VHH binders against Protein BPS1, chloroplastic (BPS1). Designs and how they scored, part 9

Target 1, 306 residues: Protein BPS1, chloroplastic (BPS1), of Arabidopsis thaliana (Mouse-ear cress) (q9lmm6)
Amino acid sequence: ASSISKLVPKEKSDILTVSWMKQAMESLCETHNGIKTLITDLELPVSDWEDKWVDVYLDISVKLLDLCNAFSSELTRLNQGHLLLQFALHNLEANSPQNLSKAQSSLDSWKQHIVSKNPRIENCRAILSSLVQTLNLPKVKNSAKGKVLMRALYGVKVKTLYISGVFAAAFSGSSQNLMYLTVSNELPWAQSFMEVQNTMNAEIKNIFLSDGLTVLKELEAVASGVKKLYPAIQQGSIDPISLQPLKDSVTELSNGIDLVSKEVDCFFKILLSGRDTLLENLRSMGASTLQATSPKKAAGKNYRGF
Short names: E, the ipSAE of ESMFold2; O, the ipSAE of OpenDDE; V2, 0.75 times the mean of E and O plus 0.25 times the DockQ between their complexes.

## First folded at step 1 (VHH)

Design f4 (framework vhh_7sr4_2; at its last look DockQ between E and O 0.64; V2 from the best seeds 0.00; counts 0 for: pae E 6.4 > 2)
Fold by ESMFold2, look of step 2:
Structure f4 (fold): chain B 306 residues (1-306), chain A 118 residues (1-118)
Amino acid sequence: as target 1 above (306 residues)
Amino acid sequence: EVKLVESGGGLVQPGGSLRLSCAASGFTFSNYAMGWYRQTPGKQRDLVADISSGGYTKYGDSVKGRFTISRDNTKNTVYLQMNSLKPEDTAVYYCATDFSGWELYDYWGQGTQVTVSS
């Protein structure tokens, strides 16, 4: 439990906040950068990798990039909702009957917007399920350094899958996307992870049972502020002082979404860079192999070429 | 070849002291957190102490104030100074490192036996 305590916030009420999501994604960025350092520190160049490791890595990395695109799409969608909130706030400040009517329409549209389904987030289930099907500790032969790398990658994959599952559940508003990962008993941390997962999943499920409009705390704060303001809008009179709590909540949400978006983009770039580095190393190995054999094969008599 | 080799275990009387060492090789030692775990027969492996690459230490509740973890990056070695030993400290002690950076301690040595008895 204490060995993975970075995933568990200090307060239970901080689970499924945009602030927590930013911190979780920062942790993923750091973790994935660490794999690049480990490969270098182990002196395990791609030339020593088995072909199947390369194929699996390329498939996994594409799927993680697809998850990042889905998350960015949802964050963009939530930001588009802020345009509706900003339009509504400006009209509420003008406070004329026509402006209040426009504000009410915009707030109604915002509420429908934030509860709507994002097809790209719905597709995350299939991507995560595919990644879980390949979640095993591969058997490595004839390479002690390969075994170390595969064990580290397994831990990184477990962390990435769990955090991504929480993101997908939060964005979809469905606890059905919350995963229960079973990890290899060979690893000394397996039992501690299972206990942390049980604790966090129970708290997350409690949040899904709430009567709120959304499970994201900063979004729910805005939704609550909007709900409290509706009677005054219906009566046609708005006290300017009563708008300030809602304005503060909208600003907090917008800033938080921007920060999470930056971290998702950082994660995307780390994944893409690692993929490009692997592909470049494979091209260099292919070119070297071709050059080493080309003069001999060109001098040979019985081959069709390389 | 990645190796973690523990040494310094043995038989000691209650109230005594031992100093465990773990020699690391095959990776850049200074980049990784190191830890000591212990396991009694039939029980799960417990974290005793860990030390980050930057030197920050954490201790299990049962050993706090009695055990001290330290590292020497020039010798690629992590140490566990164990004072005021109790029979409850009897276990196999494992050196571990956190290659994932997740504080999961995903690689470990073969262990060294510590026995505290009168």
Scores: ipSAE 0.086, ipTM 0.583, lowest interface PAE 6.4, mean pLDDT 81
Fold by ESMFold2-Fast, scan of step 1:
Structure f4 (fold): chain B 306 residues (1-306), chain A 118 residues (1-118)
Amino acid sequence: as target 1 above (306 residues)
Amino acid sequence: EVKLVESGGGLVQPGGSLRLSCAASGFTFSNYAMGWYRQTPGKQRDLVADISSGGYTKYGDSVKGRFTISRDNTKNTVYLQMNSLKPEDTAVYYCATDFSGWELYDYWGQGTQVTVSS
């Protein structure tokens, strides 16, 4: 269920959510696994690829792995904040002046943690810019199977770049990472993709204009809940019932981050497996070729006198 | 070798019906979404209908209620039942598959001509 139309949520405000990110990353995993099936079905193993395609694939896959590592580092960083929130909530439930002071300290630390920049995420812009420069529909001469595969791979690259751009924009808090991809009008899906890109980019820009600690909906819900508690903490009186909405938001955020993290890890493993398969297929084909040709030549009767 | 072979096109009068068939070979048909596109002279190709590997269907606004897409995985065939045909349905109809898994439908057959004349 990885269709382009399914990337646009029913509620536009849900575009920058950990829920959307989980679904988008899951769709990338499905798409990249699908390309492996296509290669098998077309009977066009990677050993039949031109050397330049192998080199380009290895370069692109390394850059995608770097993006996955950056995203995983940010998800880990955000999840580290969960411990600060849990300690704060525990102290708020104790309802003593000393515990309230500890709670405020934990919430202050959490706020500082969330607004701090992640250098790995900042580096995503350079990686994405490099990948965009290699986004070409390659010319394939005299191979019907090669044309099918290269056109499918081009579509996969467009999807991967667009979704990665949204992730980078969300995690960096900067719309500068948002992709504005151009695709050839010769491709029948070009209009559908451009409509999706235009719709999503318009809503993403609108979300970036809203005042908040973050652009991620679930994270902002936690931040809003924390903000509402400061006056009560300073007054020295916390109603235990007033903590439930924040507890619910904290649980939702933690669960969401965990699910996104699992999908990013899955995508990383798919990319790594693809590289391993490529290298193994090239090595296996070389060994088979040597065994098929070398023994027959070496067994020649011309060498009987040596 | 991957092949998509369309059949069932022809000349019909307005209000008539046609059933298009697309025989697929050279790939595991049941794993991929299938679609029907059409093209009139001077216009780009339009997605008429598609069907996912799981059997979920979508239709273009101009054909909803008149056309029905279906698939038979045992025969590696996708069908387009066209009812209440109109002169504006005149086009070359192409069978397509979505190898990318993103509704990109960029592998097409040779096409079959459908002509609806008054």
Scores: ipSAE 0.012, ipTM 0.504, lowest interface PAE 7.7, mean pLDDT 81
Fold by OpenDDE, look of step 2:
Structure f4 (fold): chain B 306 residues (1-306), chain A 118 residues (1-118)
Amino acid sequence: as target 1 above (306 residues)
Amino acid sequence: EVKLVESGGGLVQPGGSLRLSCAASGFTFSNYAMGWYRQTPGKQRDLVADISSGGYTKYGDSVKGRFTISRDNTKNTVYLQMNSLKPEDTAVYYCATDFSGWELYDYWGQGTQVTVSS
């Protein structure tokens, strides 16, 4: 069971690590799958849904897909940076003046690449803001099952928004994307969530106050490793042993990014599948209504004249 | 319809024991975490114990070592064995389920009164 408490790492230093990001995204996948299971268990077919429920689901789902696409694009961008690092490391290993020059150029390109902004990530703020504006617990009348579903969806929305905000903040390097959500005090978990949010946000803000190139721990480790090698590169002599820390950092970052990417893809598929299922059901309902309204062709009584 | 029905509450002397039961219906019981909460008048509901779908248990600090939560998936029932009861344990006890998967218990039974008094 993905507890909201699981979002808080054991060590504060684990916040905004690729491992944490993976776990957070994995938790979203599990949560959203859980909602599908709930819908099935409640035996609440789409035909019994109020129009407002359908609208809410469709609106939220498309915006979440957009966020997933943004996150995927950033992860892809980071992977592109990895190619520059690999090229640099290869040239550093050759340790000729010409190769060292190429390595330096590649590292400079990498730095420039990392500090560049991704417009898709920048747009996450608008998407998140839009979702927050509609963050309300719908009142459900005359449907016990509907009430259960809406409460569950509300919880899922809160969790999804918070985690997505953290991702957006981390990828943009801006704390402005960090969400401070207000949850209805009618919900028994509201206080717990607020506490977690406050704790996490405080720590995240502290990370943003650091003088690093990035707030992602593994990426910062690479940056630090690169910085340490520059003097040796400039002197024209590199000890092969001195490259190992950077190699390790690069590998760790790459592996972490791959894992996060897989989880983001999983989340995307879950969202898409849910949306498609809903739309298909709606289509089927419409078709049935049209068939029901099709006038039975009056069987022409062949009046054989007599 | 989703239903949680608590039973087993009552009056007990200090040091005594009670076993609460919660019968669940209207959903696939084995897929969801179950929990017990308690509430006194004018206070917030506090977690007593919860059990995940996989059987992982968590207890409130005040009841650790005295209370045991368990579940029987074949009976769609969650239990709370309460031993060494204290007057401070007097409350309405609620059974809850977490449909969101976030340990956000959002569906509750009607509750059962537990009174510990000499």
Scores: ipSAE 0.185, ipTM 0.635, lowest interface PAE 2.1, mean pLDDT 88
ESMFold2 (binder alone), look of step 2: mean pLDDT 84; pTM 0.840

Design f5 (framework vhh_7sr4_2)
Fold by ESMFold2-Fast, scan of step 1:
Structure f5 (fold): chain B 306 residues (1-306), chain A 120 residues (1-120)
Amino acid sequence: as target 1 above (306 residues)
Amino acid sequence: EVKLVESGGGLVQPGGSLRLSCAASGRTFSSYAMGWYRQTPGKQRDLVADISSGGSTKYGDSVKGRFTISRDNTKNTVYLQMNSLKPEDTAVYYCAAGLDYYTEFSFDYWGQGTQVTVSS
């Protein structure tokens, strides 16, 4: 898995961007592929897992799938706004009084669309709060493999919760979704995570205090571009050259949203695949355990050999 | 990954001694816990002795005071010194390797076994 420190962008103002979100979700996909590989490792026997370890993984993964669905819903909603922007730009290029009126109406509709609340994003706070309540590093006494697995799952859960909190805060326009996680000092990555969390949370709070239609940099760039064109629209005359910055911002936003959507889809598929693999391994182990009651019991049934 | 080859088994009279050796090939022998198990036909494998990477030892109740497990990390070998052998010690002896902190389910690698027969 990639270093948690790589999530801190070179420019602090780039923290709440679709570009950062793409990189963060990509990092999360890498992290969960790592845990998936560990779970499917032939040296890690699922038969040694306690029911509570299985339940922890399954409960976490369902809630993460719900978060992915909420994020995909919001990305789709933002992409619907792109159509309104394209229609506005087309009418601005035509540069007639009728077309400029259509452009203004479309841009006003876009503003209303962007500030509208998404109920699925609002539900993210409840899901995140539920996940935080289960954020405990379990004590594992009698299994070296179990201790490694539980510590790995804890680290993945911490990273996933933090990144998901940032996504929920960005999409909701509310800092209430921002995570303030406490991590056990016994873990070698704990200090690095706390430093990342403190640095990012401080800057995110500053962004939320600034004026704007949204906290996402690329989306706010589009909003700012629209505001700069308003006087020309009101005067009934648009210079074609003055449209290029807005066109560039609209393209950048659209491309960014598409890249984030692809990474969220990737994460969703990794979570589903991980769950399917675990459940299939449990079913296979259940069948083997049932067969162990056979009168023809082989030597070494209670030991892992060869 | 570790491969294990046992040697030193054979036929001895009651009260005799044998020294079993288990040669390990592969990665990071010094980080593995090593063990000796034995099996009599029709029975489960029983723990004879085990030794952690740090040298901590554990023995089955029937062999305490008679058997000694030791390891030589420079030779990638674990030994079982068997003294005051009894007919009840007759079994196939298996070498096992696993993670430093282990349970019965943590021994991932096993040798093919070596026969020890205690009889007049």
Scores: ipSAE 0.000, ipTM 0.087, lowest interface PAE 19.8, mean pLDDT 77

Design f6 (framework vhh_7sr4_2)
Fold by ESMFold2-Fast, scan of step 1:
Structure f6 (fold): chain B 306 residues (1-306), chain A 119 residues (1-119)
Amino acid sequence: as target 1 above (306 residues)
Amino acid sequence: EVKLVESGGGLVQPGGSLRLSCAASGSIFSDYAMGWYRQTPGKQRDLVADIYSGGSTKYGDSVKGRFTISRDNTKNTVYLQMNSLKPEDTAVYYCAKDIYEGSLWYDYWGQGTQVTVSS
């Protein structure tokens, strides 16, 4: 949880940037790899877990994979807008009346593309609400190692839900996806997390109140640059030097989207690998026998489960 | 800060075996996946094997079925067991802490260990 305080950017203006999203997703990858390591280090067999924890993990992991798919879908959609921007910039450089008309049409198409709804992102609210309902600190009475593991899993869930909520809010353009998680005071990091959550959410809500096309800083920089060019396009007079700031913003956005996409893919692979490992371990342990009759009856039959 | 030190490389005849070891020092050995990569002169490094902290593995197509990656968290060491070695396996083998191709994390690399497969 001290790792969650590292998510607060040094500058207030760095909140809701693709740069921050890259760092936040990278942090989730580290956190989920860390939990796999902790399970190994504690040498706690899956057979020692309560059955409910296996089922909860499998359910949670499917939902997290669905969130990753939604985020990847949105990042791909935003990257498709890059082609419209490149076409517009090419036509602006040509600086003929027909090319300027093509540029304006391309920029208008880009604006429509950016504000269009993504059904997968809209579904994130339902997934997140479902995940919040499973957020509980389990009681482990008889195992010191089990208590350490369950507390670590709870912390991982808190961090994952919070960051996923921010991603869903950013991509949906709706603050309804922002999480206000209540964390157990039993944990030494609880106050630090609540302070981070409150600080981040206050600034995010403030950004949502602004009259921008989007809440993502790099995307809004492109939108602002586009808006500043419309009068010049309509007047038929483009200064080639004045295009450089927009070109720089477009490049920064494209690079940022690519980096976030790679980290989301990394997280997806970690989640998938964790599921595969758990399912394989369950199959390996599957020497269980279903008793068809009382153990004391000679006519009893036992069947192997897989 | 993590330091990676490879050992176990050398000259071996075709069909032979070698075990490479990578000893990691520092505070976060188990927090990341570990992997082996190899490089021949004039070529890009390619993936040999990765092992995640939870024990899941991934292999390059050219070594699958012949090489086995494993880790010993008590010794902070990753191993690469290389069987049925071919002349084409000749390369400098590098131990790496971060195995994710898309990540922009710092990549901790060892100095490399030479494996030569020839008569």
Scores: ipSAE 0.000, ipTM 0.100, lowest interface PAE 21.0, mean pLDDT 75

Design f7 (framework vhh_7sr4_2)
Fold by ESMFold2-Fast, scan of step 1:
Order: structure tokens, then C-alpha cells, then sequence
Structure f7 (fold): chain B 306 residues (1-306), chain A 119 residues (1-119)
């Protein structure tokens, strides 16, 4: 089981990395799959839910799907930049004035590409703000199982909102998306969560104050590598050994983006599956109710086997 | 009813100085981190400086060495001392706090104060 404390990386340098984002999203997939199992398998069927719980879940889950779509959109956009980097690297290896000019143009295009704003990511703040407004621990009077479920869902929502806020902050380059959640003191993990949030947020804010093109470590490593090559490109002299660190950084970034993308897709599918299960159970309950009120007119037939 | 009221903005020559003040009310000021942000038309708000409840300060790279954030807990006020002002510092400056009420945790902003650096 992934505990909230495991979200804090062992090294501060691992905060706001594509590697951390992969692990965080993987953790959300595990958490939400566990809740899906709890709802479906531990005799907590939809018939035990109050109408308000169903409506709230459907509203929250569609907003989470919108966040996943925004994140997938940004990961795709960043991956499109990989082509520009590959073209630049091929031209840098050729080490002729004509090819170095092409490489510089490609790197300039890449820089413009990664600093451009993604409207879907910019809209994440409104979605997150809306989700935070619904963050409450409901009072359940008539069901011990319902109380357990609602407390579990509250914890899942807290974790999901925090991680989504970090993703939105990282992708937008704006600390406005960073969450500062208050957790009910009724829950034994409240203090541990607040400590994790405070530790992560302090370091994330520090990264936002740094002089860089981006706040993501792997992406900034590529940007820094590009900046180091600019004087050499202008002088028309490229050392092949000096290209290897940039090649390694480009490969690391590309692989990392692919892994995060796979985990975001996994999370999206888990959310869809949860919604489909809930909606199918509601349809099944409707069919059952109709059967109770509309008895069949036909009499049964007797069969005698000789 | 969290309220933040900025003052001290105005027109100043390049190389000049301004001191911004933000008077806070409606919450326990001494327990909260406070920040200054700025925004130019068509751009998102950027962090200028923040100060923790404990007094630790952080600055945006473009203002380090020129601006100083401070707070007075007895007056419920946060300040931004701006020295060696440049035309690029022209913006609307906002005071902000992340306030917590009933599990919500929401950003509250002042109305903003215009700073114009021009000859």
C-alpha cells in the first residue's frame, strides 16, 4: 500500500520531476482501484448509497476526467517538442555551418514551443478550485459501512486533489495551482498529511523562485544543456563529447513523459470504469423496481417427464 | 470576511523607490504566510516575494537584491520595499494570503495597486 509519506521523495532534488509524477500518478491509480474494489466487493452496493452521494460522485469524477484530459494534452504537447530536439541533435552531429544553423533554428523553435501556454492546463485552476469547494467529511447517521466508505472517499479526495494540484502547478509553471488543504482532525492521518503537504509545498515554492525556463527537473536539464551549446554553435565548433549529456537528458525526458502518460491513461480508465459500474448499478436497480410493480400476466407451464 | 487592502503604489522614475503596504483583517494574521504578486496586462500573476509566519523570506529572481518583504504582526501589515525600480517592474501589485475555512483553503487577494515606472 502506498502511504501518504511515500509521496515525499528521499532527495529534495527529486521534487517536481517527471519521475516523481509517474510515481504519484501510479499511487493514485492504486488508491482509486482499491476504492472501486471496496465499493463493488465488500457488500457496499449502490443501493446503500444516499442519492446525494451518487450525484456528488458523478460530479467529482467528471471534473477529475477533465483534469486527466488536460494533463494528457500537455504531455502530448511536450512530446511533440521531442521531434524538434531530435532534429537539432542530428544537425549538431554533422558539425557544418549549414547544419549548425539548422540546429539553432530547431532549438529556438523548441524553446518557443515549451514556453507556450496550453489553454487546457490554464483552466485547471478553475476545476481544482471547484473541487476544493466540495471537500467535506459528510455526516452519516444510519450506516456503519457508509461511514467507513465516506471516510475512505474523503481521504482519496484529499490525496487526489493534492497530487492534481502539483501536476497543474508543474505543467502551468504557476504556483496558483498548488493546494493548501485542511484535513478533518477526526482522521488519524490528518497530521501526517499536513506535514507532507507543508514539506512538499515549501520545496515546490523554492523551485518556482529559481531562474529557469521550466520547473520540471528533466525538462530544465534539457533547457540548460541547450543554453550551454549556444556559444559553441555561434563559433561553429562542436565537441562531440559535449553533446552526450544533452542526448542523455533528451532520452531521460522522453522516457519519463511516456511513463507519466501511461499512468495518466490508467487513472482515466479507472475513473471511467468506476462511473460505468455506478451507472450500470443504477440501471439495474431501476429494472428491479419495475419488475416489482409490473407482474407478468402469463402463467407458468408444467412439464411432466415420462 | 478576509480583507486585504494595498496602498503605496504610484508613478516613479527609473532608479526610484516605493514602499507598498497591505493591511490585513478578518483572520489571525501572525499565523499565516503572506505574499506579493504582480501582473501585467495579458500575462498571469507572478510571485514577487513571500514571507512565512516565522519571518523567512523568498524572492522572484528578477527582484532579488532590489526588493525586501517584511511584516509587522502588531499592525497586521505586510510590506514590500522596492528599490532601484526599472520600467519592467511596471505592473499591478497584489497582496495575497492562503486562508483556511472549513477544509477549503482558498487564496484571497487584495484589489491591487498600480506601480508605473516611467520617465
Amino acid sequence: as target 1 above (306 residues)
Amino acid sequence: EVKLVESGGGLVQPGGSLRLSCAASGFTFSSYDMGWYRQTPGKQRDLVADITSGGSTKYGDSVKGRFTISRDNTKNTVYLQMNSLKPEDTAVYYCAVRYYSDFLGQDYWGQGTQVTVSS
Scores: ipSAE 0.000, ipTM 0.102, lowest interface PAE 16.9, mean pLDDT 78

Design f9 (framework vhh_7sr4_2)
Fold by ESMFold2-Fast, scan of step 1:
Structure f9 (fold): chain B 306 residues (1-306), chain A 120 residues (1-120)
Amino acid sequence: as target 1 above (306 residues)
Amino acid sequence: EVKLVESGGGLVQPGGSLRLSCAASGSTFSIYAMGWYRQTPGKQRDLVADISSGGSTKYGDSVKGRFTISRDNTKNTVYLQMNSLKPEDTAVYYCAADSSLFEYGIRDYWGQGTQVTVSS
């Protein structure tokens, strides 16, 4: 019944798929759009304690934008391999010695390309560790609306960090990027989140123990299909029927990557829009609120137009 | 923190009506999205109806046109008006609250449920 429980697929084999990643990122886009509306409805006044949260939000949002840029970089890198796969498939269909030689060279280049490390993805661990260090449920005194907002934002941060950790683990090929978040037990959703995290982390660790070129199901299906064709290429004869599964896998991977890229771009735009709205609302409260010596209990829009 | 208490359940004849009420404690009730779910033994909970803070409503296909969800923020209460009741509407009905106007997490609060039985 919860949006977080929907992240656990019915089949264990659906964990660490580009299909799951698309759904998870889409869920983050919905979550962050939702918080913007909640802030508007709460009509919170600016206070000294809440002003400190504004600075924290600006720091956190820039780090999330950096994660989005890293993820987009990796998705672009993986999709660049699609051209090598298409060229190889074209040459395999021609089924002449010259074309089979070209196909093998293209497949070898593709394999080298997908095992290459992306420095942007390697940097994700440092960013995620920094974000986890700031994961605290703040105490809000004398404001029932502020308490509801801070609890909602804490939940959003927990969800965002967990999903981002899964993305970093999948793209880096390292289970060390997988997060185990400890959440406040005073929150009614804490137990359900911990169960989801434990279930997913257990299966993800099992996938990392499996022999394979990658941990992403659709990418590994393509890699497996490529490996299966090498003996036939060496023998100089390709059965057209044996090419169809690889063609299907290549199409599925390409479509999946495009959908994930679209959702990552959507999330980036939501984060950027939220920052711009907050900064503009800060200006709307008057130039004095931008200075350390300014009055801090002004009627504000920083929580409304976020 | 929000605590939910359901009332209004009971036995009713097919074609009859019942009105369920869910009373919430908490000074921030007006910003919560509220919903009604139902569960029969051995099955998962199904969405009956939900209502946003702003009053937008959604209904499950099986109850659309027969049930109406509403809220009264001055009384911290959400209601489910059930008309043209059928035997298949027999279930335990649960009230639920989410701390956001959207589902960006797990449903935060659940009531203990109230039994509705539609039988002659």
Scores: ipSAE 0.000, ipTM 0.174, lowest interface PAE 14.0, mean pLDDT 77

